# Ledger of designs, part 3: VH-VL binders against C2 domain-containing protein 3 (C2CD3)

Target 1, 169 residues: C2 domain-containing protein 3 (C2CD3), of Homo sapiens (Human) (q4ac94r1171to1339)
Amino acid sequence: SSGLLDVGLRYRRSPRTAEGVLAARTVSISVQIIRACGLQAAAKALAEREPALQFSATVGVNASVTTHLSFLPQGEQRRTHPVACSFCPEFSHHVEFTCNLVTQHCSGEACFLAELLEFAEVIFAVYHENTKSASDIISIESCKEYLLGVVKVPTKELLIKRSGITGWY

## First folded at step 2 (VH-VL)

Design a14 (framework fv_romlusevimab)
Fold by ESMFold2-Fast, scan of step 2:
Structure a14 (fold): chain C 169 residues (1-169), chain A 124 residues (1-124), chain B 108 residues (1-108)
Amino acid sequence: as target 1 above (169 residues)
Amino acid sequence: QVQLVQSGSELKKPGASVKVSCKASGYTFTNYAMNWVRQAPGQGLEWMGWINTDTGNPTYAQGFTGRFVFSLDTSVSTASLQISSLKAEDTAVYYCARGYEDSYWGLTDYFDYWGQGTTVTVSS
Amino acid sequence: SYVLTQPPSVSVAPGKTARITCGGNNIGRKSVHWYQQKPGQAPVLVIYYDSDRPSGIPERFSGSNSGNTATLTISGVEAGDEADYYCQVWDSSTDHWVFGGGTKLTVL
């Protein structure tokens, strides 16, 4: 398979929230992360940068994926649950981003969703979560994340394919 | 309350014309596209096309060009379907159905409300 | 043109679960809507965007869509659920709405 991440993107209308009220029209951008495969190469590259992880990386990685729409604030980023000890983790993760068709920019100018999607991307960041910090299970801050890779999927296709985008990236 | 009320049944001779109307109420007419769907006796649903209620632009499915005309009278929130040169094969129930209008993409969404249907019978 | 395939009929006993399928090439990439039509009545939307339910439709109705098959599931079937059921998708390549041929649900 080309790529490491099996994902799907759909443009889905959510008119229920606008029905019967004077509200901005909204759409949902649906994101599925089915699985990642072939993380051996990414783990090997990570181990070259972080020698302390070498033994852990040979057992498999504890992978999680964050999803970020490039035109939305970082705070609207979503994350999968981690999948332990696997180079081909299955996430079966589904999440929706609710977007207004017309949004106010910080400068006060209106922005149309179609204009944003023409140049935007869905950014997937794949991480290894180091479980050796389990000795300090009381502190969430003791868990360290290491970037394995980044996958970027252009949203331009959502303007011409309402049925969505699926495949390995 | 959202309602789509269609005109009464019609019995016509081959070669005649018929006009089926669909009067909308309970919502802003121009915020929703109007779709037309045909159902021949004992058959399934067949999409005929839609009309953009804001612009008045009709879109016809293949097979429904020429004799079929979609029109609007926005002053009375009414959409109409006119069929000219009627043939026996036009015998069917004709439904109007509203779909959310996406004018930017030139699309109409799923059909959340339907008219009660108008039976058009074409016979000698 | 895109084609949706439904079984012509499905029979189910009262209280059991009915499953009505809608087949199409890569239909999992599309959004599927479902309509219920009782004899002599206009169709009624029962599921939209694969699995969403309109206000007033019982929780017994649910939907799924993956690969080449979308499914309408009706749990605890009641006599009043007897109807023809139609699936629908938008074919962006032809700018056409496409309906399945319909499935007659019989409750006996």
Scores: ipSAE 0.006, ipTM 0.501, lowest interface PAE 12.1, mean pLDDT 81

Design a15 (framework fv_romlusevimab)
Fold by ESMFold2-Fast, scan of step 2:
Structure a15 (fold): chain C 169 residues (1-169), chain A 124 residues (1-124), chain B 108 residues (1-108)
Amino acid sequence: as target 1 above (169 residues)
Amino acid sequence: QVQLVQSGSELKKPGASVKVSCKASGYTFTSYAMNWVRQAPGQGLEWMGWINTYTGNPTYAQGFTGRFVFSLDTSVSTASLQISSLKAEDTAVYYCARDVGEYTYWSEGAFDIWGQGTTVTVSS
Amino acid sequence: SYVLTQPPSVSVAPGKTARITCGGNNIGSKSVHWYQQKPGQAPVLVIYDDSDRPSGIPERFSGSNSGNTATLTISGVEAGDEADYYCQVWDSSSDYVVFGGGTKLTVL
């Protein structure tokens, strides 16, 4: 299939409240991660780099996805729950990022969200989470993450479409 | 302060073309969508579509494709509507109107500022 | 195609309350805006986001929206409120703005 992730991006207003006018000063950027596909190739490439990892058509990978908006701090990134044993995981994951219409001014001028979105992107990183079984004596302390792929979706089309952006990337 | 000023009334014959302009002042022109709305004599308000003032991309409502063109001149904060091959049914008052919010709020678009309207009369 | 239905006319006595309805399928899930238009003038936004008033609009104007009906309420009606009133929504599924047919308010 063309592309690794089936995603959706859209503007959403904060839920309406008694403070409706104040709430109207912020907007949520809605991010949906519906599913991934075609992880066989990425898993094969990963196994070549990490010989201790073995993937088969019957087992799959334990995939999770992180979402990062390029203009927000790294600490604002979000992560899906992992989906075990699949090369075509379905996440049905929805997250919202709250953004101000006018961001922090840094050069004596206000920076508008629309100006940021023209050059920004949503960065999705797809990982395999290697978990150890109960029988491994050494294994209790940590799970190791392995990068399967990165998908970058430009946000420029959010300036064009009120309905947002959907599709495979 | 914030206002939209439209060009004057037009009287045209069928088959002619007309261009209606809408000049914005008092705000950042490229931060707000510009909408076009028409009203035929004695009839209600009819949304024609909008133009993205930041990208220049127009979106037309069904029934307003082909003969209708939305355009911008951002250097003078002006949006324009051109109607070609005029028909009697195009006789109406044409309004430009901006959204209440900047692009990041546009999912719920209300029109807070309206031009005064341009009357276009098509008669033989 | 999404459709908004308004009564063609509403009559009210001075000082009483006028209610103008706007019907639409599941309209309560949408944000409804209301415009006042007097003869020969451009429309004026009187209510946005169901119930919020722009600065300069009297407190006599209020709005509500739930289920399949949104309502514009004008209390203490004055002769100067006589106008056509239009409801409007943005329909996210079609990416279109939809206006109601308009209601002529007559103050008796």
Scores: ipSAE 0.013, ipTM 0.580, lowest interface PAE 7.9, mean pLDDT 81

Design a16 (framework fv_ficlatuzumab)
Fold by ESMFold2-Fast, scan of step 2:
Structure a16 (fold): chain C 169 residues (1-169), chain A 123 residues (1-123), chain B 107 residues (1-107)
Amino acid sequence: as target 1 above (169 residues)
Amino acid sequence: QVQLVQPGAEVKKPGTSVKLSCKASGYTFTSYYMHWVRQAPGQGLEWIGEINPSGGSTNYNQKFQGRATLTVDKSTSTAYMELSSLRSEDTAVYYCARGGLDYEWSGEYFDYWGQGTLLTVSS
Amino acid sequence: DIVMTQSPDSLAMSLGERVTLNCKASQSVSSYVSWYQQKPGQSPKLLIYGASTRESGVPDRFSGSGSATDFTLTISSVQAEDVADYHCQQYYSTPYTFGQGTKLEIK
């Protein structure tokens, strides 16, 4: 809400070959997650909400980010690698989502993806991962995630900006 | 320079078919969709359909499905529109036009147009 | 189908006057609107695409604006060569549809 994530959104059709136009009408939506910042407040709030977690919020969090396009199935969600012990983690993460111009329930050449993008969002969820690597034969593995924040970026600007959108969200 | 060359006029009797040509030059023919648009005398423009010259896939305005057939000949960089079961209300100027892309998920605008062929359907 | 409605149907302007042509879509088409100029006896020529982007070679007196359902083509200083029919088109979804056209005449 106050510039938690530095992200970029762009789009592109599959490249045209020397022989021709796209075999299928698809659009690649590119999402870049450059970095997160200002995680101190979220970490403090999490420590207060989850006292039993018993983690120190003074050295940083182990942050990862999930990316979800609101009109795609939950299973198409992507996740960054976690960045350890930081309140301003740099992810330098890039993913692409390949989408058909026609929705899965449409026929013909209806460009219903454009209609979806007008009301859709890219949803970024930032998590603290309480994941421990076993370094001792008596240690047990524990993996649990805790929500630090959510950033929603409207996709409607992709319909009116050829160059895409970039900035803090 | 991009050019789309169409013949000037065709006269056909009702109930027959016509096959109009559009010869493209000045660009890679298979890299752009080709569209067909008509304009009846004193009326607005009406989209008929589109063809992908690379694969030959077509999409039609429902009003023309079953009557219009779009094809291409890649060796001559020529697009064709065949319209069957002609009626007097099919009298119009028929244009071919090259598809242009604004944004990748949108449809297409038309950046270059042929000169048009006047089709007259009369007895 | 998306219906495009242009207004006025026709207008006559004096040389040098500013003219505004309107185009309304029956539903949101975002910015996917193009404008074409059609001179008597000629094919349409692309003027504007993406609601506001001027095609190369088009004089800067032509400009487009608008979004969603309401779009405008403006000619800042009308010249004699601008006598033509002007057509708007949505390319948000198929079938692509055009307005009925606006005829521009010079007094």
Scores: ipSAE 0.006, ipTM 0.503, lowest interface PAE 10.1, mean pLDDT 81

Design a17 (framework fv_ficlatuzumab)
Fold by ESMFold2-Fast, scan of step 2:
Structure a17 (fold): chain C 169 residues (1-169), chain A 124 residues (1-124), chain B 107 residues (1-107)
Amino acid sequence: as target 1 above (169 residues)
Amino acid sequence: QVQLVQPGAEVKKPGTSVKLSCKASGYTFTDYYMHWVRQAPGQGLEWIGEINPYGGDTNYNQKFQGRATLTVDKSTSTAYMELSSLRSEDTAVYYCARSEGYSYDLYEYAMDYWGQGTLLTVSS
Amino acid sequence: DIVMTQSPDSLAMSLGERVTLNCKASQDVSTYVSWYQQKPGQSPKLLIYGASNRATGVPDRFSGSGSATDFTLTISSVQAEDVADYHCQQYYSYPLTFGQGTKLEIK
């Protein structure tokens, strides 16, 4: 009951400086995915819904995690590489999302990033990847992904916690 | 209460470097950005750069990139600005000033407290 | 760089007069503008942030307005202690930039 993912989030206001071009007012949202645990329970639930899948304590799952910021397009999501045969995979994954401090809303009005972060979430989706669906037709597009779980972390605390958000979710 | 304490004056020769200090007290040093701003005699204010004391990350005005170096010492709550290859044109009062880095929108980068300034004179 | 242009360069007012200081940005800066008061021999003091919000301890006679490119600082009834240089500053984009300042004197 310690949660599914061990993650860290930080709101950093030190934008990258571009030579010959003035630096925009930008923020880096730093996301760390350290590890996952409790995947045995999720895998068992998945196997009950997808009878073709079988898991054991010695084999594990081939887990990967996607990170999606709720206010960015789906195409801006990031993904860890899969960790094979583990119910407690260690990813040690770090990514940064560069965001403008002022973003135009879809309604046409300017919107401050702080307003977006007050109501936004970081969405982590944990998948099991079956990497060998067919030996003769192998590609990332032919692999089946099976959802193990979803973790949502509110970004509101990034505005008030200088040190960021860290822990199991 | 909140104070930023700077030395009163420094005199340097052209071609040398100077390291100016700004000692903070009365607040949590790592919660606020520290800015450096200079003012030549009879002139307006010019932004040099900022440092985030929590991580040490910096942003500079391109005019000072490569000549100015901003650092902090968290154990003494002191911010430093080192300026190299000094010219007579660098003669100015140098201020440190704080602002919120993780603020409530419009108040961020409002420089709410300023040091008294250090007069740097660059002459032979 | 965003250039902040203040006008007039200097002005002299009689006690009790309403004074308006202008600040123009070369590009849209939304409401990310602050005003600072600098009395002779002193460091700048924050007066207004976010174009129109008065800083703590600043007298009600000071007010700010404007958005996008045009900003004003108004002193509704100028007093002798208001003799100072006034600086506007944008914090919309890097580098942060200040206007050249307006000097306010009393006749």
Scores: ipSAE 0.006, ipTM 0.512, lowest interface PAE 9.5, mean pLDDT 81

Design a18 (framework fv_ficlatuzumab)
Fold by ESMFold2-Fast, scan of step 2:
Formats: structure tokens, C-alpha cells, sequence
Structure a18 (fold): chain C 169 residues (1-169), chain A 124 residues (1-124), chain B 107 residues (1-107)
């Protein structure tokens, strides 16, 4: 339902040097995956498919646009660690996506940001996934992944809400 | 050296408007958001709003939405705050403050340099 | 709005004592808290940001700690020049909000 995932999104500007040096030409979207809830039905469905698997939730995150823009993780993991035995798992996971500014696409940073926010969305996919040790992850049984739900959060409000957007989606 | 220069004092009558200035120097004016914060005598600090000098984008504390208007003049590196429908409760020192210097990976909505403040007195 | 509550409202310390100032947020603000020192008649000056990072030029006797809802500013050995009001600020979500301030005096 529309209260599956508690997330925060925040726009961050590229580094800038004071005293007249031009800023680096990147933008970032900082993403916080706080918790999920309401996974009871998904856990029941998983138990019927795979009765030997303990319920365990993870969240993967991707940012997408319908234009030439792309988002890349900057040294961050796109997926939370698994949280077992909870229908309301707490993740407290942070990732950052970066995108280079393109001068030919838009004149000036504000114009580029409006275009980015108009077309972009951050997509969260909630999965059942068990990962334990390196030896365990080579087992086909321990590598099973089941999609529990998808949450899409538009970035449209980030230009006007500098502190970011937070809430259940 | 970063400097934010503000007038020392203004006196206004209730019901009028005031436009306070903040002249920035010592850094690239368009590279950092400028904030406005007030402090009533003997009270704590209260955030009014912020402006991006590069794009002119503004965000306001809901308490001041519709009464406060933030603008900039890039040619003079000056930020302005206009406050309308003045009341005696608006008597306070009004500060402009520069957002922190940042890197790609930092949230920097703290204020690293402050103007000396303008004392606004609203009295009949 | 996130309410920031500081305690105590005022305190008086002897030179060289360790002083601890507290700041509590009405909801989690992560580590997005800064501390400012304000001497009488002066503008605030940044001391600490990101809960525990000391601003350049700030003496190492000042330190910050905490996360989520509870934050502290510690002065390990208070000096005469530390007489001031101290304000905490959260910058997790707008509107940015400050505590009411703590007045530090020397005995």
C-alpha cells in the first residue's frame, strides 16, 4: 500500500570554491532509507512459495530519468543490508547519486536542476533476500530474491524544498 | 576574508514595510545560499528564509510566508529582505548569514559567516 | 516544525571546569546539528557542525557529540573568553530551527 517505505530525499550541490573559483559541475541526490512496514502479506506469500526461507527484507534503490541524464552511486551501496524476522524492518541506510551538469542541455545550473527534477524519480524496490557469508551467497537457495513491492518518489519537489522530502511512500 | 555588511539600525512605524540590505564580499556571491535570521531582544534565533543567489530560488519559514520577500542583486553582491505589515513584535536584530562551504558529500545548511545585524525597531 | 530545547537556561562555572550544554530535538535530526557562540552585542559564530565537526579556528577545548535527538556541546576547560550565549541549530528539515540558548557565565 501507499505507506510501504519511509524515505528521505535531499538535493545537494557540487563542491564550490569560494573567492571566484568555479564550482565543480555535478549535482547529487542524497537518499535515506529509514524503514519499511506492512510486509505481513508479502511474508505470507513468500512462505507459501519457499517454506524453507526465513523472511528477510532488503531495499534496493535506483534513480531514473527519461532524458540523457544518468545517476551514478558515488562509492555507496545501492541496497540495504538484510533485516530478518521483521514486518517493519529498520534500515537507516544512506546512498548518494551523482549526475554531471550538461551545459548544452540547459543554460545555467538552475535550468538544469529544473529539467532534472521534472523528469527524474527515485525508485525503491523492496525484496526478500538472504545473504549471510561469502560461502553462503554462492548457494542458489541463499541467493533467491523475491520482489515485495516498488515505491517511486518523484524528485520534482527537491528544487523548492531544499531541506528535502521525507515520508511514507 | 568573508564579510557581510549590514546597516546598524532602522526605525519604522507599525503597518509600514522595511527593506534590509546585506552586502557580501570575500567569496563568490552566487556560490552559496544566503539566509536571514532574526533575534528579538533577549530571545533566541529565528530563521526567516533562504535564497539561492544564482537562481533566485527562495524558501521561507511558514511564519513569514507572504510577509517576507528575499531578493538579490548579483551585480552588487547584495541580498535584501523586505518585511511588510510591521508590528511591534517584529522589533529584533536581523542577520544575514552565509551557508557553509561544502563538498559533494556534505549537507551544509549551517551558517559559517554572519553579518553584524541590523536592529529594527518598530514603534509608533 | 522541529523544536530544539536547550538545557540548562544558564549556568556559572569556575575557570578550568568542564562544562556540558545539552540540546534535545523533538524528533530525530540525524547528525545535522550545529552550535553557535554569541557574545553580548555580537553576531553568532559557528563552533561545531555535523554534531561533532569543529569549525576551523575553533579551540580544541570545544567538542560536540550526539545523534538523533540528544546532542551536547562540551568545553573541556572553560576560559574567561567563553562567556557567551550558546545556540544549537538543526538543519535536517525546514524550517531550520534553533534552541532558546544557554547563557554561560564564569564565577
Amino acid sequence: as target 1 above (169 residues)
Amino acid sequence: QVQLVQPGAEVKKPGTSVKLSCKASGYTFTSYWMHWVRQAPGQGLEWIGEINPSGGYTNYNQKFQGRATLTVDKSTSTAYMELSSLRSEDTAVYYCAKEGSYTLFEDVYYFDYWGQGTLLTVSS
Amino acid sequence: DIVMTQSPDSLAMSLGERVTLNCKASQSVGSYVSWYQQKPGQSPKLLIYDASTRESGVPDRFSGSGSATDFTLTISSVQAEDVADYHCQQYDSTPWTFGQGTKLEIK
Scores: ipSAE 0.006, ipTM 0.500, lowest interface PAE 10.8, mean pLDDT 76

Design a19 (framework fv_ficlatuzumab)
Fold by ESMFold2-Fast, scan of step 2:
Structure a19 (fold): chain C 169 residues (1-169), chain A 124 residues (1-124), chain B 107 residues (1-107)
Amino acid sequence: as target 1 above (169 residues)
Amino acid sequence: QVQLVQPGAEVKKPGTSVKLSCKASGYTFTSYYMHWVRQAPGQGLEWIGEINPSGDSTNYNQKFQGRATLTVDKSTSTAYMELSSLRSEDTAVYYCARDEGIAVWGTEDYFDYWGQGTLLTVSS
Amino acid sequence: DIVMTQSPDSLAMSLGERVTLNCKASQSVSSYVSWYQQKPGQSPKLLIYWASTRESGVPDRFSGSGSATDFTLTISSVQAEDVADYHCQQYYSTPLTFGQGTKLEIK
């Protein structure tokens, strides 16, 4: 089947700090964005309403992907570098999301993690950006972004599969 | 089938050094941290330090910093603890113990498998 | 360093009795406490981790509880094979530290 993004997710605990203290017993979600494919269909659909996208829908999009964990603030969002002129860009992007889990209600971190990850998602948004050439000195417009697609990956299995979750979504 | 095999006993004179071994089998040696813990006769357990067999990174209890050296030999799946400047107070059973956590992700710092222990006697 | 203090130093129980072993940390260790059983002449064996989670293969008569500074290991019905020293450990911060141990004997 046709997934848009080839991704990997893994749960991880931080190692000990140099001061001899365990690193606040933080929880990390490791996210890999390997590649996207099939972006031409989305580009063509957008081009029907946005004439500025007609060329990109034919030649290739300048794609970047944002990653957002549903249980973290929007300010923790990450973004890949854009890959120029491709409908199947390769990102090879790896990021780690770290959060401190401090609660007196659960029996340790594992209890709180199970509750949190049961309902959470990793949200990927794929964008195309139009940029002006470096030689366009008179242009005030530099960048416009267009949303090509959204992919949601549930985190429910991260506590069950220590090796993580991988595949097309 | 996880096993950590240690020699039964070692006798050393004060001022010398000892290198204790711990041979692991039944699991992927580089996938788990190895810790060293000692127990003086009639006393509680005392943590010496830890080593990541994959990268050879180490962390020590400050009490043993500069005296204890943890190393591994990946080819033989053997961990070593060298303790220098031995004193009579170093007489104890020395255990190697496997961290429960997967090493790539760091330590859990509690120990699911223990070696049988080596009794080190330091006397003149 | 975090100091772990166990009480009592030793106790003797009759078969089938409930036994409670205590462990107190000098500062809060949250739920980062494990318990080990050490039979005479043997290595320690993991019983409990994360204050209350029982290790696989450990009989359900063993249970752990507590948080912050006060922790308890309970054996609901003591059996002859439970004769051992019991050690608590904190792994909240380095250096990792253990209590002095509680010796359990059967009458």
Scores: ipSAE 0.006, ipTM 0.495, lowest interface PAE 10.8, mean pLDDT 81

Design a20 (framework fv_levilimab)
Fold by ESMFold2-Fast, scan of step 2:
Structure a20 (fold): chain C 169 residues (1-169), chain A 123 residues (1-123), chain B 111 residues (1-111)
Amino acid sequence: as target 1 above (169 residues)
Amino acid sequence: QVQLVQSGGGLVQPGGSLRLSCAASGFTFSSYYMSWVRQAPGKGLEWVSGIYSGGSTHYGDSVKGRFTISRDNAKNTVYLQLNSLRAEDTAMYYCARHSDEYYLGWEDAFDIWGQGTLVTVSS
Amino acid sequence: DIQLTQSPSSVSVSVGERVTIDCKSSQSVLYSSNNYLNWYQQKPGQAPQLLIYYASTRESGVPDRFSGSGSGTDFTLTISSLQAEDAAVYYCQQYYSTPLTFGQGTKLEIK
């Protein structure tokens, strides 16, 4: 909750043709996770619940971040690779989500992407992962992850200007 | 043929109300973001308000809290309710379509315009 | 809000001459290789009509004597061989961000 994420959110679309026809009925929503900083407090709180992790609270966490667009299925979330032993990890991570301009609700009514973006958010979950090195890990399933914090960024400003959203959240 | 036909203007006293209507034909109205743009006599153009197909709205700062844009997709009509009118609201009011259907809306050109509806606010 | 300033406020020219109308934006309207600037023509007693979008792309049916140029903050509308029917007020408009804003207009008169 005390960590900060330096992120960027942008969308790209096909321009209007001379005939007024769009090349595609989709947009790409780009999410950039540059870095996280200030993870000391979250690490300390985690170590109070998990005493075995006190070393990480002193030295640094192995952080990874998941990105989830609130209106997309959870199965479409993305994850950074972990950055070892840091309270200010640099991810330099970029992912794109392809979104249809028109989708359908469970109610059976058409929904326009713009209306979803008005009330939606990008949900970033920051985790501390198992401190064991890749050479020590017998199976991925043996790794544990611990939630350090959640950052939510409203998508409403993607509707206001072309350059999108950038800054610390 | 694609067209927008407007109605509902007139003369009102300061503090009064009017409802403007804009009836669309010749295109799939429910696929488009619609706007109202006004022009005071002898002056330039000012964007007033816009509305997405599903009803989400935007307003210019000069009219926030006083004007309400709405639409009825079954009737192919967009409306502008003008309340608490001031002398400064005297203008020709145009409805206009944004050019790309099923898009994010406001971020495209005004390719089709209504003929305009005159609103005069005077004692 | 993005402010658009046009120059000149009015211009009077003869048929067949070249005319340029400038539009200056208070901040850049360029993003990802596109300039989000339109030009409109408004003849007396009529609603505005779209001439040019994306700063330089002509709307369907617009004569090729009309051209747009510029990038970022400085834009120009050019009429290469003025005709009598071109007498009108011309407006630039940005759609880079809300609220949508227009220039104050340039009145073009025929001598």
Scores: ipSAE 0.207, ipTM 0.682, lowest interface PAE 3.9, mean pLDDT 83

Design a21 (framework fv_levilimab)
Fold by ESMFold2-Fast, scan of step 2:
Structure a21 (fold): chain C 169 residues (1-169), chain A 123 residues (1-123), chain B 111 residues (1-111)
Amino acid sequence: as target 1 above (169 residues)
Amino acid sequence: QVQLVQSGGGLVQPGGSLRLSCAASGFTVSSNYMSWVRQAPGKGLEWVSGIYSGGDTHYGDSVKGRFTISRDNAKNTVYLQLNSLRAEDTAMYYCAREGYDLWSGDYYGMDVWGQGTLVTVSS
Amino acid sequence: DIQLTQSPSSVSVSVGERVTIDCKSSQSVLYSSNTYLNWYQQKPGQAPQLLIYWASTRESGVPDRFSGSGSGTDFTLTISSLQAEDAAVYYCQQYYSIPYTFGQGTKLEIK
């Protein structure tokens, strides 16, 4: 496993609805991104592929992290605010995903959340967010984000462990 | 030792009101889902109302708008206010705690019940 | 609402016999790794007592002659080696969703 991200995952069942009528319909999957470290190697590899990017030992990268649950649409992704000029950014970021107990599978069939969690992952993508280059004006058609790395954490243990999942990945 | 002790109840005419009390010892009512379940003479069990540890309340369709569940955390007591009573509300009323298993993070059923209090609605 | 149907409505058996009580749910009561189906015993003049939770887990202090089983929508309570004190009404209950619902009960008489 990767030692790049210090994360925490927790599963919480909410037996109530906003209207107080139907209970046990939703659960919360809590995701914490505490920090990333050791981004020097990824930054070096990125700079070799993208010569316009310059990273020094004293400057670092402008890192942001996206969180994606593998069984949810990509539109449900969350992103941290970027942390500038660091190879060990501290995010202290917390996000919750509200999930239905019975969901529609990608095939259109309903299935239980527990069945999805047996085979699902939380996918963290770490990006460098580029600012205006000294030599060029960034094109409106140009993507500002450059992928530094991907960390995947299986969700199966959320069904078993009382306190959730935590550690470096 | 955990227990629930009920009080209140009695005979009341149609359209009347009663307040049932359920006092807990050995545990905290605000930490558990608490329910009221009734049983008409010679009939089966019917879930009536519940209050979530976070304060949300729920009601069965037959009592919605007439009954109100509440609690007093300082007295560690759950109440059921019965208004606009009808003959079909005649029943033994039980309060019960739903247990929560810390290791699984899940609820496991009504493991502690009060002794019941009889409500008779008659003219 | 989830409806629970119990069968039989009543049964009379002798001490030492085995009896099976069925409970059918109008929809699945499975969530995650748990099935939200309980069994209660109610003796005359007493409050109900929890026997089985999560379809098959026996409550502390309940004799091992009581067992629960079931999948999806079909559940059974089995009482082996019946004792005279087992005369009671038995109820299944779902707590998968609000409103919580009970089966209509099965009266067990021991002769």
Scores: ipSAE 0.000, ipTM 0.485, lowest interface PAE 14.3, mean pLDDT 80

